# VHH binders against q9xw16, part 20

Target 1, 132 residues: q9xw16
Amino acid sequence: MSGWNAYIDTMTAAAPSIKRCAIVGAADGSVWARTEADNVFKASEEELKTFVALFNDVTQVPAKGADIEGVHYVVPRTEESLIFGKKENTGFFAVKTKSAVLIAVYEGPNEVAAQVRKAVESMQTYLNNAGY

## First folded at step 1 (VHH)

Design k39 (framework vhh_3k1k_2)
Fold by ESMFold2-Fast, scan of step 1:
Structure k39 (fold): chain B 132 residues (1-132), chain A 119 residues (1-119)
Amino acid sequence: as target 1 above (132 residues)
Amino acid sequence: QVQLVESGGALVQPGGSLRLSCAASGFTFDDYAMRWYRQAPGKEREWVAGISWSGGSTSYEDSVKGRFTISRDDARNTVYLQMNSLKPEDTAVYYCAKDLTYGGPFDYWGQGTQVTVSS
């Protein structure tokens, strides 16, 4: 089982503070791979479709925030192909590649966020170079 | 030994259709995502389409969305690319590839199959 699940495993091994994550299609939010069992990424098909559409214009996102797994996150700012949010002691990083969106949800102190971002951005670079 | 053999390339008129096949051997086919790439004369290799190991998700380069469909038949160890509404800019050698593992070796590529869209 070394398909898209291998990328999930690689990210969670590199940043153990990732609680849940997924790789989804950029066009439709279809799930390519996600964490399962105790760490199941619980976003619905409808929610993911809405979420990936935010990448059509990331500059509009801070005004509205973003919803992941039924949780509304405040998005303080965005960068090119990157949306991140905070709610209390939880947060997420989402990055867009040519064909995919990688989403990682984490819990922990602010310094943990930097490692999660690094893992997600490293995978973004790798997938873009691979043509995804 | 991983081996990928592409077939189905041909000369077609603009607006025509073509189905490419890639027969895979040397690995457990249904454990891996599969991709199609293309390379036009004098240009860099370009990703075209991808399909997950389960077949549950697909992805496409923007220029081919709505025209191309990737699919797989795990019983036959084959991945397909259905190409509709072909344009001259689709002229290229098409390659299939096994999924790349993060930090692992490069994907294996087949020999390619030539698609020419011209009158």
Scores: ipSAE 0.000, ipTM 0.150, lowest interface PAE 12.9, mean pLDDT 81

Design k4 (framework vhh_3k1k_2)
Fold by ESMFold2-Fast, scan of step 1:
Structure k4 (fold): chain B 132 residues (1-132), chain A 118 residues (1-118)
Amino acid sequence: as target 1 above (132 residues)
Amino acid sequence: QVQLVESGGALVQPGGSLRLSCAASGFTFSSYAMRWYRQAPGKEREWVAGISGSGGSTSYEDSVKGRFTISRDDARNTVYLQMNSLKPEDTAVYYCARLPPPSGFDYWGQGTQVTVSS
């Protein structure tokens, strides 16, 4: 049993357009939990370490974009604890908490992006309040 | 049965140090994140520190950052809280908690009393 997998289940239930997601350590990108089976989140350890380091200075990210699961995303803008990107009909939202980074990859038109963002931000709030 | 047993609480003078332990049983310890909380008389329970399932990430409440260190020993099913530079404001019952899933399922220990006074 893994307590962190329950958080993955909650996020995917809140937004059906989330295809893959993960919760990783903010300090090192270590995987705490991720979607599995047909929805397995396929990021390498080194890619995740690089990705979480983007939160050290989010203002640099729009100029270079972000890589998740070997896919390069255009990042149009960032907020203090939020990085999001687009690539055609796919996108992602990533948020930083005190000790974690939540990453959700979704597929679908822009109409579903708001639902995915809400799901990720709700979990961010919950984890911050729980001390993570 | 899931159990968490805190120990190590004591009377300590300001500026002193103390290490708390939380012994876990009844679940696969290394699969769960662990937290420390504290509660002073007449106040609500507040978060203190957290550590991820295998210890790769830690987090702290601002008032204890730099003074407290959380760690774990998965071979012994134990999580620790090393408290340095203790202040009277740190006086509280300290609780160990297993990561609550979004359903609200969580396990709390009985607590261990820390008193900081001259």
Scores: ipSAE 0.011, ipTM 0.175, lowest interface PAE 9.3, mean pLDDT 82

Design k40 (framework vhh_3k1k_2)
Fold by ESMFold2-Fast, scan of step 1:
Structure k40 (fold): chain B 132 residues (1-132), chain A 118 residues (1-118)
Amino acid sequence: as target 1 above (132 residues)
Amino acid sequence: QVQLVESGGALVQPGGSLRLSCAASGFTVSTYSMRWYRQAPGKEREWVAGISSSGSTTSYEDSVKGRFTISRDDARNTVYLQMNSLKPEDTAVYYCARKYGSGWFDYWGQGTQVTVSS
């Protein structure tokens, strides 16, 4: 493994509570890599295009929420490069790098959410340092 | 599921030898650069040894160079750390880590305790 799929494996290994994840282009939401098989990330390209555009003005997101894989998430707040949300026992963290957006969907309580956030932010730092 | 499991830690006397094993599952070790780290009580985790994804290059921290040898068994999907001429200052929990690309370590094992004492 030496493509973008290796980065998916890296994130999943760092936080096993990640159920599905993807790395997509920041400009257009095009999928570079995603989890596959039993854990396939099912968001459409049109949904992802809409989602990555949220990073153009994250301050508007808490009023509207965000849609991932056809599920509407409540977004309580955002940071400049971070959008996160909750829906019952599921949640997500999404971070923007120079060229990409990383999206991780997880299941579990707040303690696993903290682990998922850490994994996603670590990958964000790694990719930014690698020029992505 | 990706997993790294260390084993082989024990109590040994100064001058003794020990071999640690890092059994990998859910991925192939020849795809990744693999490293051993250690952490002594009250100290920061420090790098000990590394082996490239090709297996052709190895690297060591100066304090262990000449005494420790990192190796790989692709058929068993396992990374080893052979430790010779052990010193009390080698006492630590030893961790196996997987590295992808340049930069961060994406997975660590739970560690194995090595104690060097008379």
Scores: ipSAE 0.000, ipTM 0.100, lowest interface PAE 17.1, mean pLDDT 81

Design k41 (framework vhh_3k1k_2)
Fold by ESMFold2-Fast, scan of step 1:
Structure k41 (fold): chain B 132 residues (1-132), chain A 118 residues (1-118)
Amino acid sequence: as target 1 above (132 residues)
Amino acid sequence: QVQLVESGGALVQPGGSLRLSCAASGFTVSTYSMRWYRQAPGKEREWVAGISSSGSTTSYEDSVKGRFTISRDDARNTVYLQMNSLKPEDTAVYYCAAKLYRGYFDYWGQGTQVTVSS
């Protein structure tokens, strides 16, 4: 677990607008690492299990939306292994790798969303290349 | 925001000593292996010294072995390079770097100039 914390630190450093972040198992939503400090990622295990199952068919997600930390997000569209959503000034990006799902919750206008997406997708590429 | 800030660079005479500091902010250095690099004019950056995330393992380029010592103070989020028996060939801008496994998402400082001259 401690090894995965370095990746959490890397993502939050790359995009300061990330408020909370987690790396979870793609099969079961088990938490490998998450932000803890002053911004604990608070999603329950049951919620995460439901969330990662959305990646079984991302094309159905815009009709349902997505729940993270008890907040229901509108998902306007999806891309292959990417789910993202917005609710007022809060948003998230989630990407799936072979073995993991990376989730980043951010606050701010659309201008900051691009940096959050870039950070999450860069980590996705790294983990896929590393066999995760 | 993530920053690495080097300090301690100076003009020093051959045979002298100098201690460089690398202060980190926006992340925890104890989760990373830390390294010092240097770059002389017209050359690529070269690795000089490294210290593991636990601090228990250090490594050095052959040209500096026995003269340079890397250390860290995780409570102060700082890495040091103690340089002894300095030579004109050690003249360079010195950079600290935080390294993640396989080189992804490395962080670099802006560098500090060390000049060894009589």
Scores: ipSAE 0.000, ipTM 0.130, lowest interface PAE 15.5, mean pLDDT 81

Design k42 (framework vhh_3k1k_2)
Fold by ESMFold2-Fast, scan of step 1:
Structure k42 (fold): chain B 132 residues (1-132), chain A 118 residues (1-118)
Amino acid sequence: as target 1 above (132 residues)
Amino acid sequence: QVQLVESGGALVQPGGSLRLSCAASGFTVSTYSMRWYRQAPGKEREWVAGISSSGSTTSYEDSVKGRFTISRDDARNTVYLQMNSLKPEDTAVYYCATRPYYGLFDYWGQGTQVTVSS
């Protein structure tokens, strides 16, 4: 069951500040791969289904925020295929491809946010080019 | 040793149906996301359909949505592409593929020829 896990490993190697991450289906939020053990990504299937539906209209997200792993994040703005949020020293970046959503939760100051964003956007580009 | 073998390609008339099969050996298909690609003469290879390792998520290129269905039979270690309402534009060699890891090569089959003509 390691197929998609190597993509998780690639993202966490590229941005060591990623604490937890997952690749989920864009249509239903089903988990394709996630970090495990001490870094287990803890979101429920119902929470992920709700989260991926936010990409149907990203313009509504800043007014509501977003919930990941039971934590409510403030979403200051969105881009076409990107939702990101912040809560104190914790944040996330989520990007949508044709059939997947990549979610990366990081911990640390703003200085690491750009590295995390770069890692998820690089994987987004790769998956889109591969037809996902 | 990893191998993918496609079958089911044939000559069919417009509006017809065809089911392609992709038999995997040397690995378990349910471990990886599986994809179908096609290549028409003189054209670039294009992605057609994908199915996640769990089977819960499927995805399709816009021109085949509603006409093609990808599915998986884990007991037979096989992936299928059901093609309905075939058009001449669907004429191509169809390939089964998987890319298990970022930066690693795709595992590809040899392809199966689908021809749609009167």
Scores: ipSAE 0.000, ipTM 0.108, lowest interface PAE 14.8, mean pLDDT 81

Design k43 (framework vhh_3k1k_2)
Fold by ESMFold2-Fast, scan of step 1:
Structure k43 (fold): chain B 132 residues (1-132), chain A 118 residues (1-118)
Amino acid sequence: as target 1 above (132 residues)
Amino acid sequence: QVQLVESGGALVQPGGSLRLSCAASGFTVSTYSMRWYRQAPGKEREWVAGISSSGSTTSYEDSVKGRFTISRDDARNTVYLQMNSLKPEDTAVYYCAKRYSYGPFDYWGQGTQVTVSS
């Protein structure tokens, strides 16, 4: 079993409104761990490679939006290591660490979004401090 | 078989110092990232300090930077937390945790109580 799956379990336990999430390599979008079975994160290798490349210049993202699992999200703004987006009642938060990108897809209102952001940013801090 | 045993907790005056020890058995600390956490009454468990599996990288929570130092003795299979300039706010049960290359920290020890009071 992959030890990285335990991080997936930690994030989903911290924010139950996370429907699907993944931890991928920042350089190539390779999947280190993701939710599986009924909650499988369905992004292709090509989509993830494109997505992680967005962190090379996050200022371009609000004009274009972002695609995750074949769904196009409106990205209202970005921060240097944070991309987030909305599409109707669904949304995502993605954060970059030294070596990884964490992606969490959630469903619910703005109150739920705040909880998901907190969980993802807490894990980002944890992984950066661990040298990832 | 895996065991972490914290020790060194005591009652100290503000401004005092303590050295906590985390003795490991059933595994080798040099193959794991090791951390110290603490939990005060009514609060969530808080990360305090970390050392990478190689021992070359250390990290600290903002409130303890400059006051606490994490270190490791591979020959004794032990992790230490040197605590200087202690404050009443540092009063908590301190826990040791390990993490293999992937995944979050697990296998928390029994904990050791630190009380900073006059």
Scores: ipSAE 0.000, ipTM 0.100, lowest interface PAE 13.6, mean pLDDT 82

Design k44 (framework vhh_3k1k_2)
Fold by ESMFold2-Fast, scan of step 1:
Structure k44 (fold): chain B 132 residues (1-132), chain A 118 residues (1-118)
Amino acid sequence: as target 1 above (132 residues)
Amino acid sequence: QVQLVESGGALVQPGGSLRLSCAASGFTVSTYSMRWYRQAPGKEREWVAGISSSGSTTSYEDSVKGRFTISRDDARNTVYLQMNSLKPEDTAVYYCARGHYLPSFDYWGQGTQVTVSS
């Protein structure tokens, strides 16, 4: 619980344009940690269970899009362990590790998106190396 | 070795101001990103503010934007958190941390208690 919150804090400090984020279980979408208070990540555990299941076949996601916090995002393409989406001036990056999925919701232009992607991919690498 | 010591916490009335200090030893603050976190009663520890290693970029949790300012004095090897327009919900123990991208390598201070009440 408390240990995973430090990872949330590190992500948001590394990419200040992240509005809300969470670390969830890859198998079931259970929340390990998320931003809270005014930055609360609002996705339900049922929505997250559906979302993490998208990683079982990412090739289908661009045709359907993805829902995060009740918002439907257009997913232009996917990579094996990366799903990202856009809706107007907002977007998200989600990356899968061995045991977790990191989800970061941001607001801003493409330059901001690049910073957020770098932050989540670096954390993905760290968690994979740590056995998560 | 690496050490962080917070100070400046106090009891203050709503609308008041406080400046927290974080004195670092065993390393140079200008080579690391530095952060402030807080932990309120019954809640998890949460990030409050950050300053990049260059000092040119600062970031804040939405609830403190416009009220809190993080700054750094490299000559004194100290990080500050200026807190204005304090609210009862700002009541927490405030922690200074030396940031590493990988959280398992962060170093933390002991914390300083801020209480905002009438």
Scores: ipSAE 0.000, ipTM 0.110, lowest interface PAE 14.4, mean pLDDT 82

Design k45 (framework vhh_3k1k_2)
Fold by ESMFold2-Fast, scan of step 1:
Structure k45 (fold): chain B 132 residues (1-132), chain A 119 residues (1-119)
Amino acid sequence: as target 1 above (132 residues)
Amino acid sequence: QVQLVESGGALVQPGGSLRLSCAASGFTVSTYSMRWYRQAPGKEREWVAGISSSGSTTSYEDSVKGRFTISRDDARNTVYLQMNSLKPEDTAVYYCAAGPPLPPRYDYWGQGTQVTVSS
């Protein structure tokens, strides 16, 4: 595992309902770290490049939705550095830092979603403070 | 100015071995984690292996675990992928990339090297 896997491990420990998770480059969607083996994050580099570009203008995202791991999610609203989506009992939270985008895919109801959001936002703050 | 150059790709029979090299110029690899990716015909580019900047931590996609080994030689400014027990499913163009802990503007994709596993 890379040194960045420690940050993946921190998020999944804080929110065990995260099924798959990744840290990718904000400029190009290159994977810095991801869950692997039984919990492999399966998004292609092409898909991630498209996804991180959504943060250039988040206001357009609710009209179009977002694709992660070949799954199309409805995005009800966005914030400046947060995109989240839901499809039935699955969902994701993605937050942008100075240099990275953190993506967490989860399964479960709204109370699970709240825990996942808290975990990714906490890591977002930590990485921003670390210069990433 | 800055460049990654992959080499070592070849046609090899199933069960064979190859060692791919990724030589960097214009920057120092010892400051980067490094990764190998591959792209098979008609498929998306997939991550294969990664090595931390210190070289102490390695990671692999499940289908290559136990068969592939990523390593680095910082004195030669080069990263390697040793591929053993090759299968037809490993046929792809292989790419290297520099990654964290440095910003994405330092991510460098190489031009790729073709590996074909066929009798």
Scores: ipSAE 0.012, ipTM 0.115, lowest interface PAE 8.7, mean pLDDT 82
Fold by OpenDDE, second read of step 2:
Structure k45 (fold): chain B 132 residues (1-132), chain A 119 residues (1-119)
Amino acid sequence: as target 1 above (132 residues)
Amino acid sequence: QVQLVESGGALVQPGGSLRLSCAASGFTVSTYSMRWYRQAPGKEREWVAGISSSGSTTSYEDSVKGRFTISRDDARNTVYLQMNSLKPEDTAVYYCAAGPPLPPRYDYWGQGTQVTVSS
């Protein structure tokens, strides 16, 4: 188990609504760590390569949406280092660090979104400060 | 309480220029990725341009690249669309939109402003 798994556990534990997480390379979508066992993060590296490339130009993402684990999400808006999506009672938050993209997929009522965002942004800040 | 108001639409000749404005109230535009859309008669609303929340990144649909420029004035809480080298196919109602700070809310929309390019 790599050291990155600890960050996966931290994000997953941040809120019950967070079901699956992944840490991937921002440059190529390579998987550094992912949720395993009962809630395996299932996105392929090919899909992740496409996903992380969205951060190269976030402004057009809302027009197109985003795909994670074969699921298409509506993206209401984006920020420079933040992409989030929604589909029914599920959604995701993805944040970009200096070298990585953190992805959290969540399920639950709409009210949980703020907590999920806080979790991934907290990790984003931590990793950025750590040089990652 | 959130409101977007577009203005600046007009009738212009091909090759002409227009600057559209999107004045926001009830929220700060610098906290949102702001976008321009347009809808021509009988067509679906289509994305035209976007500017990131930081304002550092802009993007455009292929048909307007090099001709249109999206910008933002934070002091005026306003987003602009500079439209140069206008073509008849640019004729549409132009809308500005802002997304919510968090899901699951959807975009806020203005009423739109009519742009007509005709000789």
Scores: ipSAE 0.000, ipTM 0.212, lowest interface PAE 12.7, mean pLDDT 90

Design k46 (framework vhh_3k1k_2)
Fold by ESMFold2-Fast, scan of step 1:
Structure k46 (fold): chain B 132 residues (1-132), chain A 119 residues (1-119)
Amino acid sequence: as target 1 above (132 residues)
Amino acid sequence: QVQLVESGGALVQPGGSLRLSCAASGFTVSTYSMRWYRQAPGKEREWVAGISSSGSTTSYEDSVKGRFTISRDDARNTVYLQMNSLKPEDTAVYYCAKSPLPPYRFDYWGQGTQVTVSS
């Protein structure tokens, strides 16, 4: 079944350092697709609802940080449609499209982070151009 | 077999109100996020409003925020767009859509309903 899982597979193929990721609804954080089994994305529905609401005012996020999968991340800064954070050797990038939020959790140094960011931003551009 | 049928479009004067309806068949609206889009003459289709699958979260494009309200009647399997304080720039064909489902194109969009705001 391709569905939204095909887009998860595309992102993880482009950046193999993505440990877990998900595509969720921008309005409510409802999960459209996520990584499964040994690399299951573990965020609760309540946590995702809270997380996507951060995009309503990204300027407040660096003061508070962000929670993903029960892990509190330091968010050093934000851009209009991008929230990213770091905790020790793990990090995340989250980007908002017209109707979705893409979240990718990775592990590794800054070079790995740059590849993950490029993968999620490429998918963001693709989905926006497709009307999503 | 999925069908979306929009209705309620009309000619209305500036400052007027309209309620659009989107009747769904072949799926249940309570299991999907639903959207309203519009397309003005000579322009690209743009997103207008969204409602989450739970119905508890709504979102709007800035130009319609405070004037339009999206809602859902799960018992009637219908989505609504209440449009208040209509402006000439709201003139467009309005489309209802089920949450985006790759790899499908917009074959799950309705035929649209025409809204004209003119004196």
Scores: ipSAE 0.011, ipTM 0.183, lowest interface PAE 9.4, mean pLDDT 82

Design k47 (framework vhh_3k1k_2)
Fold by ESMFold2-Fast, scan of step 1:
Structure k47 (fold): chain B 132 residues (1-132), chain A 118 residues (1-118)
Amino acid sequence: as target 1 above (132 residues)
Amino acid sequence: QVQLVESGGALVQPGGSLRLSCAASGFTVSTYSMRWYRQAPGKEREWVAGISSSGSTTSYEDSVKGRFTISRDDARNTVYLQMNSLKPEDTAVYYCATWGSYRYPDYWGQGTQVTVSS
């Protein structure tokens, strides 16, 4: 569990606009690691189970949106293994690997959104290559 | 002494091809996932390609998919980046790195300059 926290640290160091993030199991939404204390990622186990199930058919997500930490996000479109959303000055990027889903919630304009996307996609590549 | 040394950077015309090499010494590359990064003047360093320790999985940044191929030769302790259909926007210093640490890559090379121009 604590070993996975180092990946959280790597993502937040690469993209300082990430406010909260987590690495969860793709099958069940179980939390492997998340930001804690003042930056605690607050999603419940039930919400995460629902969220990871969205990756079973990402084409349905833009019609319904997605809920993270009790906040409903508009999802303008999806890409293969990528769900992202926006709500006012906040947003998220979530990517699926073989065994995990990485979720990063950020605040800021479009230029920081691009940096956050790059950070989660880089970690997605690393985990896929490591067999996760 | 542990080192990664890149080579193969050159001036090439648009549409040309180039193969970069990354030679490791002081450690065994087959124990690590390996990455190529690049940095153009005035821009952030960006990830380009990756290959797993087993060599069975490769990944690429979208702008290079179908044009670049990463490979490894563990017997020669070397990683390669085959670059085809080169474009002026591929002009950058190219770096190889290990992705064996969960905080930061353990080892980085010094870089090799690729310039795509007429």
Scores: ipSAE 0.000, ipTM 0.131, lowest interface PAE 15.6, mean pLDDT 81

Design k48 (framework vhh_3k1k_2)
Fold by ESMFold2-Fast, scan of step 1:
Formats: structure tokens, sequence, C-alpha cells
Structure k48 (fold): chain B 132 residues (1-132), chain A 118 residues (1-118)
């Protein structure tokens, strides 16, 4: 079917440790697609608008951290189009494309985190190549 | 033959209500996420409200949350925006948009003008 739900299904299939995932608009934080049912991504519109604005200057993020679903994450460092954070055994990876921000929340050790990052970055590459 | 046609825009007093309609043709709205945007004179177009392809999930910009409601009538292939407690700052042209896979918004309507003033 048309719509963005197929892409989050692809990411969660590639990294089963992803607990919740969303694709949101880079300009406004509007939700295009998100995980549903027992794994519903629950960030508010206000929080997502604030979150996507972090990509305007990622160098400021480590000093402040980032909030996702009401949880404050420590952001140890950022890369040009990547923000990631950790809180004990829980973490997230968020990447920006031309038109979207992909957010994946996961639970597990560093080996699991590496798999989640790979899945998110692979989708980022795919969407950029598709013009998003 | 994909087309989106907005209607329902009018001049209303502050505190008033309006319902905007977005009639879709050439596709089925239940297979797409749909959005409402607005553009005030001299401003950039901004997101207002969204509804998922399933129709079960809705999202809103902070300034309209609690006042605006997006809904869908699959039998009429139409998306609605119910606007309550209207304020002068809600004055704008309102646009309906289809969210596609190959562009952020692959189809837009022509817009409908909403003016809130005494």
Amino acid sequence: as target 1 above (132 residues)
Amino acid sequence: QVQLVESGGALVQPGGSLRLSCAASGFTVSTYSMRWYRQAPGKEREWVAGISSSGSTTSYEDSVKGRFTISRDDARNTVYLQMNSLKPEDTAVYYCARVGLYSHYDYWGQGTQVTVSS
C-alpha cells in the first residue's frame, strides 16, 4: 500500500531490538508513520517539533541532551545528520534526511545498538537516494 | 487525475467555528496519510493537522491542539478540519495535502481562505 508505514516495518524487521520507531517531517515534526499496537511511539507534537529543530545545530545537543517520549537522554556526541542518546540499557538513534527525521528507540547492550544504528542509517541512505 | 478540492472557508468572528472539507478524487484517502496546512499573508506555509492512512491516529500543531479536529469520511472520500474557538491569528489560506512515498507531499489542493476578524 502507499504511505510510510512500510518503511518503519522494514527498519523493525532489520533490527528486532527496536522497541518504537517513527518517521517524522524534518521541517515540522509531523508524524508520517510510527510503530503501532504494543509498540506505539508516543512522543507529543510539541516534543517532536522541538526534537527536529535540534538538527539545525547538532553541536549544541550534547550540552542539553534530548527528550523523546518524555524521557531525557544523555547525548554523548553528535554527527552532522545523526543524534543518538543512551540511558542505561535504553537508547535511541535519530537521523535526518532532506525531508524526514527517522527515530528509533531500542533496548539492549552495545551490540544491539550497533544493529539499530545500521538499520536507521540504511534507511536514511535509501530515502536520500529516493529524494527525501 | 488525482485532485484535492478544499471548501468551507469563510469570514467568521473570533470565537466562531468552521468546518473545512477536502474532497479527493483519483485515489482513495484511506490508503494515504493526509494533512492540513495553512499560510498567512507574508508567512511560510505551516503544518496544522494530520491523519494517518488507517484514520486512527491524528496529530496537531501546538497552537491548534484542543481547538481543531481532523477527521475522515471514507464513504465520501473526504477529509475534514473542524475548527473551534477561532482566533484572528488563525487567518490564513488552508491547504489539504496527500503524503506520498516519492515526495513529502505529492498532491496539494488550491486552498480555501479563512478570515477571523470582527
Scores: ipSAE 0.000, ipTM 0.111, lowest interface PAE 16.8, mean pLDDT 81

Design k49 (framework vhh_3k1k_2)
Fold by ESMFold2-Fast, scan of step 1:
Parts: structure tokens; C-alpha cells; sequence
Structure k49 (fold): chain B 132 residues (1-132), chain A 119 residues (1-119)
């Protein structure tokens, strides 16, 4: 345990509306840390490998959507290092750093989504500044 | 009225500098990632630089890395592109774009500002 779990704890403390989250390697989707137990992030290694590859060309993602934890999300828009998706009352934000991808799944309205996005982007800033 | 207005384009000599500004009105820029694009005559519009909605992440096309810097001033609802060590191949119309973070937010594009790098 490299201490990557501390970053999961920091994100979930900053945005309690995060239901499940993970920090994975940008190159291969390998899990560095994830929420566990009742909040276990359930994505397979194959799904995560496919997901992180979406950051190679985010402009293609809105046409296809994205799969996380076996759930297909509509991706309405992407940004440089951000993919977000929606399915009814659930959604996710995923951001890429130099070496990592942070994924946070939430449930709630647009106001909740804004808080989750802020938490994920704050952690993105921290990890980039730490050389990750 | 919702709009982006670019300014700062000019004729400048090779090796010179310019700062482009993109002023947003009718919406709050802080909820958008912001990008600069450029289009040279006879070429497709290409991405130049980007900054995340939080301002924590910036990205650049390889040919401008180390020369251009994107920044934002959310209190002034404005985004900037500082262009240093300008080259003739940087000659283009430069466009500001705002990318919405949610399905109900739309992409906004500016009208463009002409940058010409020539002796």
C-alpha cells in the first residue's frame, strides 16, 4: 500500500457524494487504489485498460460513450484531460494526469456533479504537482 | 447575448511576442475548459492550447510548447494566450473556444483575431 489510499480518502472527504472511485495507471489502467467494501469500485482490468485508452483521443468518446463498472454512460462532451458521463441519476468524472487517471462515480443532480468535479480536479492538480 | 470576443491580434516580426485575450459575456467562464485554436489559409483549424475549468491543467500542441502559455482570470471572465518567440508559421486566425462541462452547456466560439508574423 503505497499510500495511494490516502488520496482516495481525501477525495471522498472533499466530496461525500462520490459513491465509488479509483486511481489507475494512465498507460495500462492498473489499479493503484480504489474504494473498497460496501463502496468497492468494481471495474475489471480489461475495462479499465479500454477506458484509459480513451484519453488518447477524447474527441472520439462522445460518439461511442464509455463503460465503467459494466455500466454504459453517455458522454456528452469531453475536455483535454477530462471525460465525464451520465446515465439517468448517476454519472462519473475521470481526469488524466501525467501518470494516472482518477475516476469518480456519483449519484445525484447537477449540483452534486459540480462538487464531485471540483474534488477530482483538485486531486488532479495535486498529483500533477507531485510528478504523477 | 452569449459571446466570446478575441483581441490582441497584430502584425509582428519573427521573434516577437503577442498576448491574445478572450473575453466572455453572457455566461460564467469558470465552469468551462477553454481552448485556443488557429487556422492558417488553406489549412484546417488546429488545436493550439487548452486549460481546464479549474485552471490546474494546461496542454499545448507540440509546435508551441515552451513558447505559448494559456492562462485564465475567472474574476474577469477572460482567458489569455501569451505567445513568445513567434515564427512565420504561427501566422493564422486565432479562435477562442469554451467547452461546456455538462450536457446542457454548449460550446461557444469566438469570431477570431488575425495574427501575422512577417518581416
Amino acid sequence: as target 1 above (132 residues)
Amino acid sequence: QVQLVESGGALVQPGGSLRLSCAASGFTVSTYSMRWYRQAPGKEREWVAGISSSGSTTSYEDSVKGRFTISRDDARNTVYLQMNSLKPEDTAVYYCAAKGWYPSTYDYWGQGTQVTVSS
Scores: ipSAE 0.000, ipTM 0.165, lowest interface PAE 15.9, mean pLDDT 82

